VH-VL binders against Riboflavin kinase. Designs and how they scored, part 1

All scores and structures are predictions.

Target 1, 134 residues: Riboflavin kinase, of Devosia riboflavina (a0a087m355)
Amino acid sequence: MGIRLSGCVIHGDKRGRKLGFPTANLSIAPGVELPPDGVYSCIVWLPGQTTHHGATASVGNNPTFDDVKERRVEIYIHDFDGTLYGHELNICLLTRLRDMRRFSGLDDLTGQTERDVAQSRAMLAHHALTGLLP
Structure headers, positions and changes below count from the first letter of each chain, unless a header shows other numbers; Kabat numbers aren't used for antibody chains.
F stands for the ipSAE by ESMFold2-Fast; E and O both for that by ESMFold2, at different seeds; each is averaged over both directions (binder to target, target to binder). V2 = 0.75 x the mean of E and O + 0.25 x the DockQ between their complexes.
Where letters were taken out, [cut] stands.
The coordinates of atoms that the task and the answers printed are left out; those that the model quotes come from them. Centres of patches stay.

## First folded at step 2 (VH-VL)

Design a4b (from a4 with heavy chain T31R, light chain K92R)
Fold by ESMFold2, look of step 2:
Structure a4b (fold): chain C 134 residues (1-134), chain A 122 residues (1-122), chain B 107 residues (1-107)
Amino acid sequence: as target 1 above (134 residues)
Amino acid sequence: EVTLKESGPALVKPTQTLTLTCTFSGFSLDRSGVGVGWIRQPPGKALEWLANIYWDEDKYYNPSLKNRLTISKDTSKNQVVLTMTNMDPVDTATYYCARTYSEWLPGYFDYWGQGTMVTVSS
Amino acid sequence: DIQMTQSPSSLSASVGDRVTITCRASQSIYSYLAWYQQKPGKAPKLLIYKASSLESGVPSRFSGSGSGTDYTLTISSLQPEDFATYYCQQYRSYPYTFGGGTKVEIK
C-alpha cells in the first residue's frame, strides 16, 4: 500500500503562514526517487509515535512563490500545531489527488488548497488505515 | 518575564499619521517563528487585527487597512513600529501590541501590552 | 476573509452556573482558534489556544471544544472574578478575525 518516504524537517515553512495551512518541508536523501509530481492524500507518523495522522502532501516543483525550480516534498499535517523542526517524519503517500498547477493569485491557491485538504480527508476516511504502522 | 509596551501620541488630528512603537523584553524577534502584531479596540467595540511582522521580515496587513499601514522592526532595539496614515475619528481606539509564536502557523497572541489609547480629534 | 460569529452577545449568570459561549466560523478553521478574556480597562488575556488547549495558569473551570466551524468556550462553575468579555479569534488564515465578544455578567 502507498509510497513510503522519510525525511528530516529542514525549516519552518514561510508559505503556510499566509495560507493558514502550515507545511513541513522535508529533506529527502539525494538519489531517492520521488513519486510522480502531484498532490497526494497521505498519512504521517510523528517522532516516537505508532499511530498516524492524516495529511496532504505536494511533491514536485511549486514555482508559485519561489524563483527556483526544485523538486520537494511539503506536508500539511491535519489538525496538528506542534513543532517538528529537526526531526524525522515517516510518511505514506496514498491517493494522488491532482497534477501540480499554476495559480492566478493567492485566492486561487488558497481555494485549491482548501479543496485538496477536504479531498484528502475524505479519501482517508474511506480507507482502512486503522493500526497501520510506520 | 515577557513584556510588551506601547508608546506613541495619545492625541492625533484627522489626516495626520500615527506612529506607534512596541518595545518588548524577555524574548528575541530573531527566533524562528516569533512575531509581533498590532490589534486595536475602539471604545466598547470588538478587537480588530491590524498587522503582524515576523523574525524573517515577513509582514501581513489587514487588507481593509493595508493602504494605510506600515509595520517595521528594529531587532537591535527590541522594537516594532506601526505607522497608520490618514487618521480619522473612527480610528479612535486602544492600540495593543502582542507576541505571537508558532513555528507552523503564526496565529494566537500569548502576551499583550497594556495598550495605549489614541484619540483622533480636531 | 473568515467571519467569526459569536453568541450570545451578552449573558447574565449566577456564581456556580455552567456558562457556554459559542463561536461559528464562516468556513472550516481546523481548530486554529483562540479564546481571550478581557476585563474592563485591561488587555485581553489568552485562555485557550488550538480550540481546546488551556494556557498555563488559567483555571481548569475553563475549557474549549469544537471542530470545523463550531466552537465552544465553557466555564464549568462561574466565579465572581469571571465577569468579563470573552472573544474568540481564528488564526487559520489572514486576515485574523475576532468574534464580536460575549459579555458575561454575574447576577
Scores: ipSAE 0.006, ipTM 0.582, lowest interface PAE 10.5, mean pLDDT 82
Fold by ESMFold2 at other seeds, look of step 4:
Structure a4b (fold): chain C 134 residues (1-134), chain A 122 residues (1-122), chain B 107 residues (1-107)
Amino acid sequence: as target 1 above (134 residues)
Amino acid sequence: EVTLKESGPALVKPTQTLTLTCTFSGFSLDRSGVGVGWIRQPPGKALEWLANIYWDEDKYYNPSLKNRLTISKDTSKNQVVLTMTNMDPVDTATYYCARTYSEWLPGYFDYWGQGTMVTVSS
Amino acid sequence: DIQMTQSPSSLSASVGDRVTITCRASQSIYSYLAWYQQKPGKAPKLLIYKASSLESGVPSRFSGSGSGTDYTLTISSLQPEDFATYYCQQYRSYPYTFGGGTKVEIK
């Protein structure tokens, strides 16, 4: 159960990296239907791998990209410290954790990001995901 | 409390360069996601976005004016500076600086300065 | 560039009326839309972001709705302090663009 998506990692906003949660932006093909905007617990497969990684994703559009018509998925892969630019990722969005919201300041943003990641890890530990394939 | 205030000349002659300074308090431009933008409003007309600068020095300009605009910041002084070259009477407007974010829901402006009126006249 | 067409350009209403203001984008903006209120001689004030999220401290009589290209600001029961000019702004893509404004006047 879940929503399966794939896309190529493109350059995104590196600001999440300075908060300790570097993210990969996925370019999703035009016309692909995405779930409602929000923050999701998810899993990802790197190219050529059948073992998944836990992740936290946001679904929405990034207005900082020039005239890009595609909807983007921004994903933080848990416990991963590598370069994903130019790679195709397969993901499965599992549980919607919350709506997108405005933050009153940087402390609010940081706190919510930490909570989102913690909740995502907890949800993944609860699910029986052993052996799930891309 | 978040505040922003614009400063600069009230009167500029055609062809001159306008320099505006936004001085802010209650937030830091060092923090990830934080940005400051400039928006202008000609008398009796709609708002027009000019430029944004972010904490990591990313800069975005209105393409219709990009060869005329330069935006920079001095984080230690809590200041952002906008420079606009080759001023023309059509550039007469109130100029605002405003705070923005690029994370999750970027591009809207949640705190605005009071604005400064700039008249371009020969 | 994404053109924002705001309607009506002005309207007259009485205290207590329900007021509806619309913005149409020239292409889909995926709810990356903000609404601002501007009183004479003052800076704009953010009311709504992401089409429907109410800014902190904004009265609940203000609401936003819409999707795709069509968006609406509603004031459910107009108050004396709500007479102002209202602007929509898209922030889906550069350049950020504003609607032409809607002036709400007392009838």
Scores: ipSAE 0.006, ipTM 0.550, lowest interface PAE 11.7, mean pLDDT 82

Design r7a (from r7 with heavy chain Y57D, light chain N92D)
Fold by ESMFold2, look of step 4:
Structure r7a (fold): chain C 134 residues (1-134), chain A 121 residues (1-121), chain B 107 residues (1-107)
Amino acid sequence: as target 1 above (134 residues)
Amino acid sequence: QVQLVESGGGVVQPGRSLRLSCTASGFTFSSYGMHWVRQAPAKGLEWVATIWYDGSDKQYADSVKGRFTFSRDNSQDTLYLQLNSLRPEDTAVYYCARTGIEYADYSFDYWGQGTMVTVSS
Amino acid sequence: AIRMTQSPSSFSASTGDRVTITCRASQGISTYVAWYQQKSGKAPKFLIYYASTLQSGVPSRFSGSGSGTDFTLTINSLQSEDFATYYCQQYDSYPLTFGQGTRVEIT
């Protein structure tokens, strides 16, 4: 089983595009409880579609002063190169691959992202995902 | 193996200038933010300056703003710190260090061995 | 600027001792704390980041803990090479700042 989330794409990660992993940031409705922080293998349904795409998502916090927390959901859709800004995405988080971490620079971030995507693709290739709906 | 080597330190009188260099090897230099950190004799560590991986953004400690200029040459894997209007309180070992995070405002995961700057009358 | 205050400023210990060094931030900094070891005449050595994550190659006798304003570096079973000065550093915001250092000396 998986954890279902939906949200509107509010912007892509321009750094990810330069690194070959363009991501979509999702605006999640207030009051929705997010799963534990981490990197996940997941599937996503593009707007108007009932078939899914494989994806890699990060769920993280962005702490601020006075202990206020902000949580983000960023999604890299495997083998997809299109415009999603302002569109609603439905996702299902399947397997938590690792904890969140900080990176020592762009090379470290890129290497970890490549490993995450490879692991996500491998997990998705072995799951019986045929026929799942949004 | 990550290696950072500083050079260009020396003894100068107040008001004079020096130019420090740091040569990097063993990693993709253009992917990392870099720093200068200094340590006065028998004192603690003080952050001096940070430069973004592509040189587009720079941050300076208040004590050096307007006097020091940090730059990098990604084609030569080299950092430069221009030290102008030197004061006795600038006397220190100057280390270059690599940032540990994608934004050039995090920890210092690799350090050079430092170069000594002495400012005395 | 965020002030980092270490305690104690120095102390004596023997090989095999468990050593605890504390660091307090003047405001909340989540887990954005690093720890460094420095021996006289040498560059600092990176030990720990994100308050508790051990850098690759650092012996497991080192550990870190804390979040918010209070942080601890612990050395289990102190070794002869561990006599040094230790610094905490925050990287939550500019200016980046260090604690004043804690000297761990031989009894």
Scores: ipSAE 0.006, ipTM 0.531, lowest interface PAE 13.8, mean pLDDT 81
Fold by ESMFold2 at other seeds, look of step 4:
Parts: structure tokens; C-alpha cells; sequence
Structure r7a (fold): chain C 134 residues (1-134), chain A 121 residues (1-121), chain B 107 residues (1-107)
């Protein structure tokens, strides 16, 4: 079920904190194939835990910032506001919610982010993920 | 190409006011946080103020709080710094600078060439 | 405020030398450190962010390292255009703060 990834949390843009969605940016090992670019509903295991949290992930370039050359994985963990820098996270990408897109401004980005998180929560509420292990 | 051009520096007496401007080009100005950084003659760099991309959040160094006001006009790609109640220790070259938005949060990836403010009797 | 302490304050060097500049933060700041080069009469130039990532167009002889409180800028095989003052800057929290600068001078 889903696409499993792991990676070490590295520093990201503080823009998500300003928007109310603080995010963890993952460093994925070279040579690991990423799934198609997009926004995903996913689950995350925090370090040392066997229970999961719901999350919303972005895979690929953020089209608002065309100067970005490298693909990335950025995770907003639902109902969690802490720092995990230097720790490894295990994630499972479940449902691709949409393509990456360009935003006309920060209000557009904020509105889309709110919709993405709402869709992610709704999808997770309809899945039987109880007991799934890292 | 990203360009930042400061203006409005000059020589003024203590207690007077001055208004600095910074015009931006070559990037989507409304998507970037912006800063003022100053450097007194023969001294190091001192952060002065930060304004968020939409003007909704502003931060000031303690040395200028209550005296300086930072604002932006995203329709004209222009920053303003109002310098009130100027003191001799405010004498410096004032730079505007752009913040990175994705990887270099609150580092300063592009700088103007600066405008000189001299506060002297 | 987070104090950034650079060492040394200055030194003389020759072209071809390996130069190491250190920066110590008064508290842990993870990797939220940038480095700048400034030549006399000019604006600072952005070199490195996140402690070790080179800005586009910066020569590979520049490198950065560190995490937590101790950070290093290294210039391998110093070139004539590298004689300048170098600053570290933390951006973990407000107020944003710089080190005092390190002046690299020709012998």
C-alpha cells in the first residue's frame, strides 16, 4: 500500500510557518526514484514511534519559484508543530491529490494549501490505516 | 537580472528625518521578503529591519525601534525606510537586500550598492 | 540576541594559500548560517547559505561546513580576487546578526 520513502529532515523555507503550515523538508538518498511530481496525501512515522500521523506532501519543484533546480519532498505533518532537524522520517505516500502548479501570488498559494490539507485529511479519514507499521 | 537601487541618503543634523527608497527590478517583488542592513564607516554589518512579502509583518533592530518605519509598495516594486529622530550613531551606508524564499530564508541573496546617510552637526 | 563570533579578525595571506575562517554562535542555530564576501567600497556578495550550500556562480574553491554552534568558511588556493572581508550571518531567529568580519589581506 502506497509508496514508501525515507529521508533525513533538512532545513526548508520558513514560508510555511508564516502560512500556518510548518513543513519538514526531506533529503532523499541519491538514486532513489521519486514518484511523479504532485501533491499527495500521506502518513508519517515520527522518530522512534510505531503509530503514524496524517500528512500532506509535495514532491517535485515548487512552480512558484522557477529558480529551483532540484526536486524535493516537503511534508506538512497534520497537528504537529515541532522540529525534527537531523532525524529520519519514514513516510508512505497514499493518494496523489493534484499536479504541481504555478501560483499567481501568495493569496493563491495560501488558498490552495488550505484546500490540499483539507483534501488530505478527508482522504485519510476514509482509509483503514490502523496498525500500519513503518 | 535582479537589481536593487537605493536612494535618499544625505547629510542631516541630529534629530532630523530622512526617507530612503529602494527600487527593485528583474524579479517578482511581491513574492520576496526584503531587508535593510547598514554599515557604519569602517565597521561591520548590522541588520536594521525586515518586511515580509506582503508587508504584513515587520521586524526592527532594537537600536532603531520606534524611530524607523519600514514599508513597501508592491504596485511600484519599491521599499521605503523612514528614518526619524536621527542620531550620529545612525551614520552608515544603508543597503536594501532580498531574502531567499525557498532555501535561503532570511539570508540576503541580492544587495543594492547602498546609499550613505551622515548625521552630523 | 544570538552573538556570532568570527576568528581571526584579520590575517595576511598569499595567492595559493588555504584560508580557514571560523564563526561561533552563542547558541545552537542548526545550519541557518550564511557567508558573505565584501570588497572595500562595494556591497556584500552572497557566497554560502545553510552553512554549506554554494550560491550559484560561486567558485568551487569556496566551501562551508558546520552545524549547531561552530561553522567554517574555507577558501582553497586563494586567488587575487579573494582578498576581502568575510562575514558570517545567522538567520535562525530575530534579531538577525552578523559576525564582526574577517579581513583577508595580501601579504
Amino acid sequence: as target 1 above (134 residues)
Amino acid sequence: QVQLVESGGGVVQPGRSLRLSCTASGFTFSSYGMHWVRQAPAKGLEWVATIWYDGSDKQYADSVKGRFTFSRDNSQDTLYLQLNSLRPEDTAVYYCARTGIEYADYSFDYWGQGTMVTVSS
Amino acid sequence: AIRMTQSPSSFSASTGDRVTITCRASQGISTYVAWYQQKSGKAPKFLIYYASTLQSGVPSRFSGSGSGTDFTLTINSLQSEDFATYYCQQYDSYPLTFGQGTRVEIT
Scores: ipSAE 0.006, ipTM 0.544, lowest interface PAE 12.9, mean pLDDT 82

## First folded at step 4 (VH-VL; from r7a with heavy chain E102W)

Design R1
Fold by ESMFold2, look of step 6:
Structure R1 (fold): chain C 134 residues (1-134), chain A 121 residues (1-121), chain B 107 residues (1-107)
Amino acid sequence: as target 1 above (134 residues)
Amino acid sequence: QVQLVESGGGVVQPGRSLRLSCTASGFTFSSYGMHWVRQAPAKGLEWVATIWYDGSDKQYADSVKGRFTFSRDNSQDTLYLQLNSLRPEDTAVYYCARTGIWYADYSFDYWGQGTMVTVSS
Amino acid sequence: AIRMTQSPSSFSASTGDRVTITCRASQGISTYVAWYQQKSGKAPKFLIYYASTLQSGVPSRFSGSGSGTDFTLTINSLQSEDFATYYCQQYDSYPLTFGQGTRVEIT
């Protein structure tokens, strides 16, 4: 089911926090295959937990000067407002909700994020995820 | 309405310095990464430098690395490019350009009209 | 650095013509390509991003396609305001690089 990833929280994007959707930026091990760029519904296991939280993730690219690309996985954990800096998260990307797009401003980004989160919650309600382990 | 206005260009001798500025309006400046792109007379476009939305990361083309310094002042919606040790091959129109507010969005959606830098003596 | 090679370097065209410009990357760059239009004496104008997505306000006669290494900009019925130089740009990795340009001239 889905695509399993793990990574350490290295920092959050302060813009997301100001918009009410704080994100965790994950450091993904070199050589791990990532799915196509886009926004995904996903689930996440917090450190030391075997129960999951719903989440919304974005997968993107960041330019580098070498042949090894820096892929970014940023996670908004639904209904969670704690700190996980320096901790490892286990995630499962489930459904690709949309392609990456450009935003015309913060209102556009906020509105799209609200829609993405609503879609993610709806998709997660359809999955039989009870008891799924990291 | 997004606007970018460059200034500070001029004619200088090789080895001298200039400081370019770019003032921004019509958008939340502190949410966007910014770039400098230049174009030599009758030539194509060349990326010069990138600065992250909060100024924390910067990237430079090899041809300017160590000579140019890119900075931003998010309280005044202004970019600065310090051009040191100028060479004749730095002669170009210098554009500031805006990129997206999110990673994986490094295309240039708005450009200033440019400021001309001429290096000769 | 990823080299972006445009073809052709220039051509002459008439209003109503279908114009095709290609751009080849020296390595795979997925869909991280943008296209720009530049008229003489003016700054470039953003047309297309992610290889095929039109920027808001760009006429529908413009289209882009491609993935990997081969990309195409098409103008499906050339208008008088479309005579300009066109550039592709990759943003998969630094340094960010442009094609050398394709000049579309009037006949």
Scores: ipSAE 0.031, ipTM 0.680, lowest interface PAE 7.6, mean pLDDT 83
Fold by ESMFold2 at other seeds, look of step 6:
Structure R1 (fold): chain C 134 residues (1-134), chain A 121 residues (1-121), chain B 107 residues (1-107)
Amino acid sequence: as target 1 above (134 residues)
Amino acid sequence: QVQLVESGGGVVQPGRSLRLSCTASGFTFSSYGMHWVRQAPAKGLEWVATIWYDGSDKQYADSVKGRFTFSRDNSQDTLYLQLNSLRPEDTAVYYCARTGIWYADYSFDYWGQGTMVTVSS
Amino acid sequence: AIRMTQSPSSFSASTGDRVTITCRASQGISTYVAWYQQKSGKAPKFLIYYASTLQSGVPSRFSGSGSGTDFTLTINSLQSEDFATYYCQQYDSYPLTFGQGTRVEIT
C-alpha cells in the first residue's frame, strides 16, 4: 500500500518553523527509485515505533554537483514538534495532492502549505490505516 | 514591480579586484535565493554563483571558485559579488537574477540589466 | 556538468511561421528545464519553467514540451517581436547550465 521510503533526517532551511510548519528533511539515497515529484499525503513511523503519524510531504530535487542527484523529501509531521535529527524515518506516500509549483512569495507558500495540510488530513481521515506497519 | 539593479562594473587590469552590487526592490528580498550569471561579449550565458535566501549556503562555478565571494545584506536588500584575481576570461556582462523560494525551483524569473566587467591589459 | 545542446544554431523565419527549437541534455534531468528569450543588448526574459509551464504574461503562442533529455520550445505564429536568441537552462544539478543559444532571424 502506498510508496515506501526511508531516509535520514538532516537539517534544511529554517522557513518552515517560522511559517508554523516545521519540517523534517530526509536525505534519500541516490540509487533509490523515487515517486513522481509532487506533494503527497503520507504517514510516518518514528524510530522504534509501530504506530504512525499523519504527515504532508514534498518530493523534489535539490541540485547537487555532478554524479549525485539528491532528492529531498520535506515532511511536516502533523501534530508533532519533536527533534529527530540524525534518525532514520520510514514513510509511506499515499495520495499525490499536486505538482510542484513556483511561489510568488512567503504568503503564497504559507497559504498553499495550509491547503496541502488540510487536504492531507482529509485524505488520511478516509483511509483504513489502523494496524499498518513500517 | 520587481527590479534588480547591478553596479560596480568597470575596466581593470588582470589580477585586480572589483566588487559588484545588486540592489533589489518590489519584493521580499530575504525570502529569495539569488544568483549571478555572466555573458561574455557575443557569447552565451554562464551561471556564476548562487546564494541561499539567508546567506547560509553558497555555490560557485568551478571557474570562479576561490576567487569570487558572494554575500548578501538582507537589511539593505543588496547582493555583493567580490571579484578577486580577475582574468581576461572573466570579461562579461554580469547579471544578478532571482530564483524561486523553494528547493526545486532554480530557474531565473527576474534579471537585472547587467554591469560590464572588462579585464584587459 | 550537464551539457545542454540546442539545435539549430540559427533559424530564418517569416512572421506567422511555426518555429521549433530543440534542447538536448547530456543526461536525464526530468522536467527541470527553463527557457529564456534575449534581445540584443538586453537581459534575458523568462518564458517557461518545468519544461512546459508558461510564465505569467508570456504570450500563449509560446509552448514547451519534453522530459528526460529532449526538450522543445515552439512558437506557433511568429510575431515581429519574437526575433531574438533563445536559451534553454537546466536546474537539475549544479553547475546550472545553459544551452549555447538559438538565434531566430527574419528571412
Scores: ipSAE 0.125, ipTM 0.745, lowest interface PAE 6.2, mean pLDDT 85

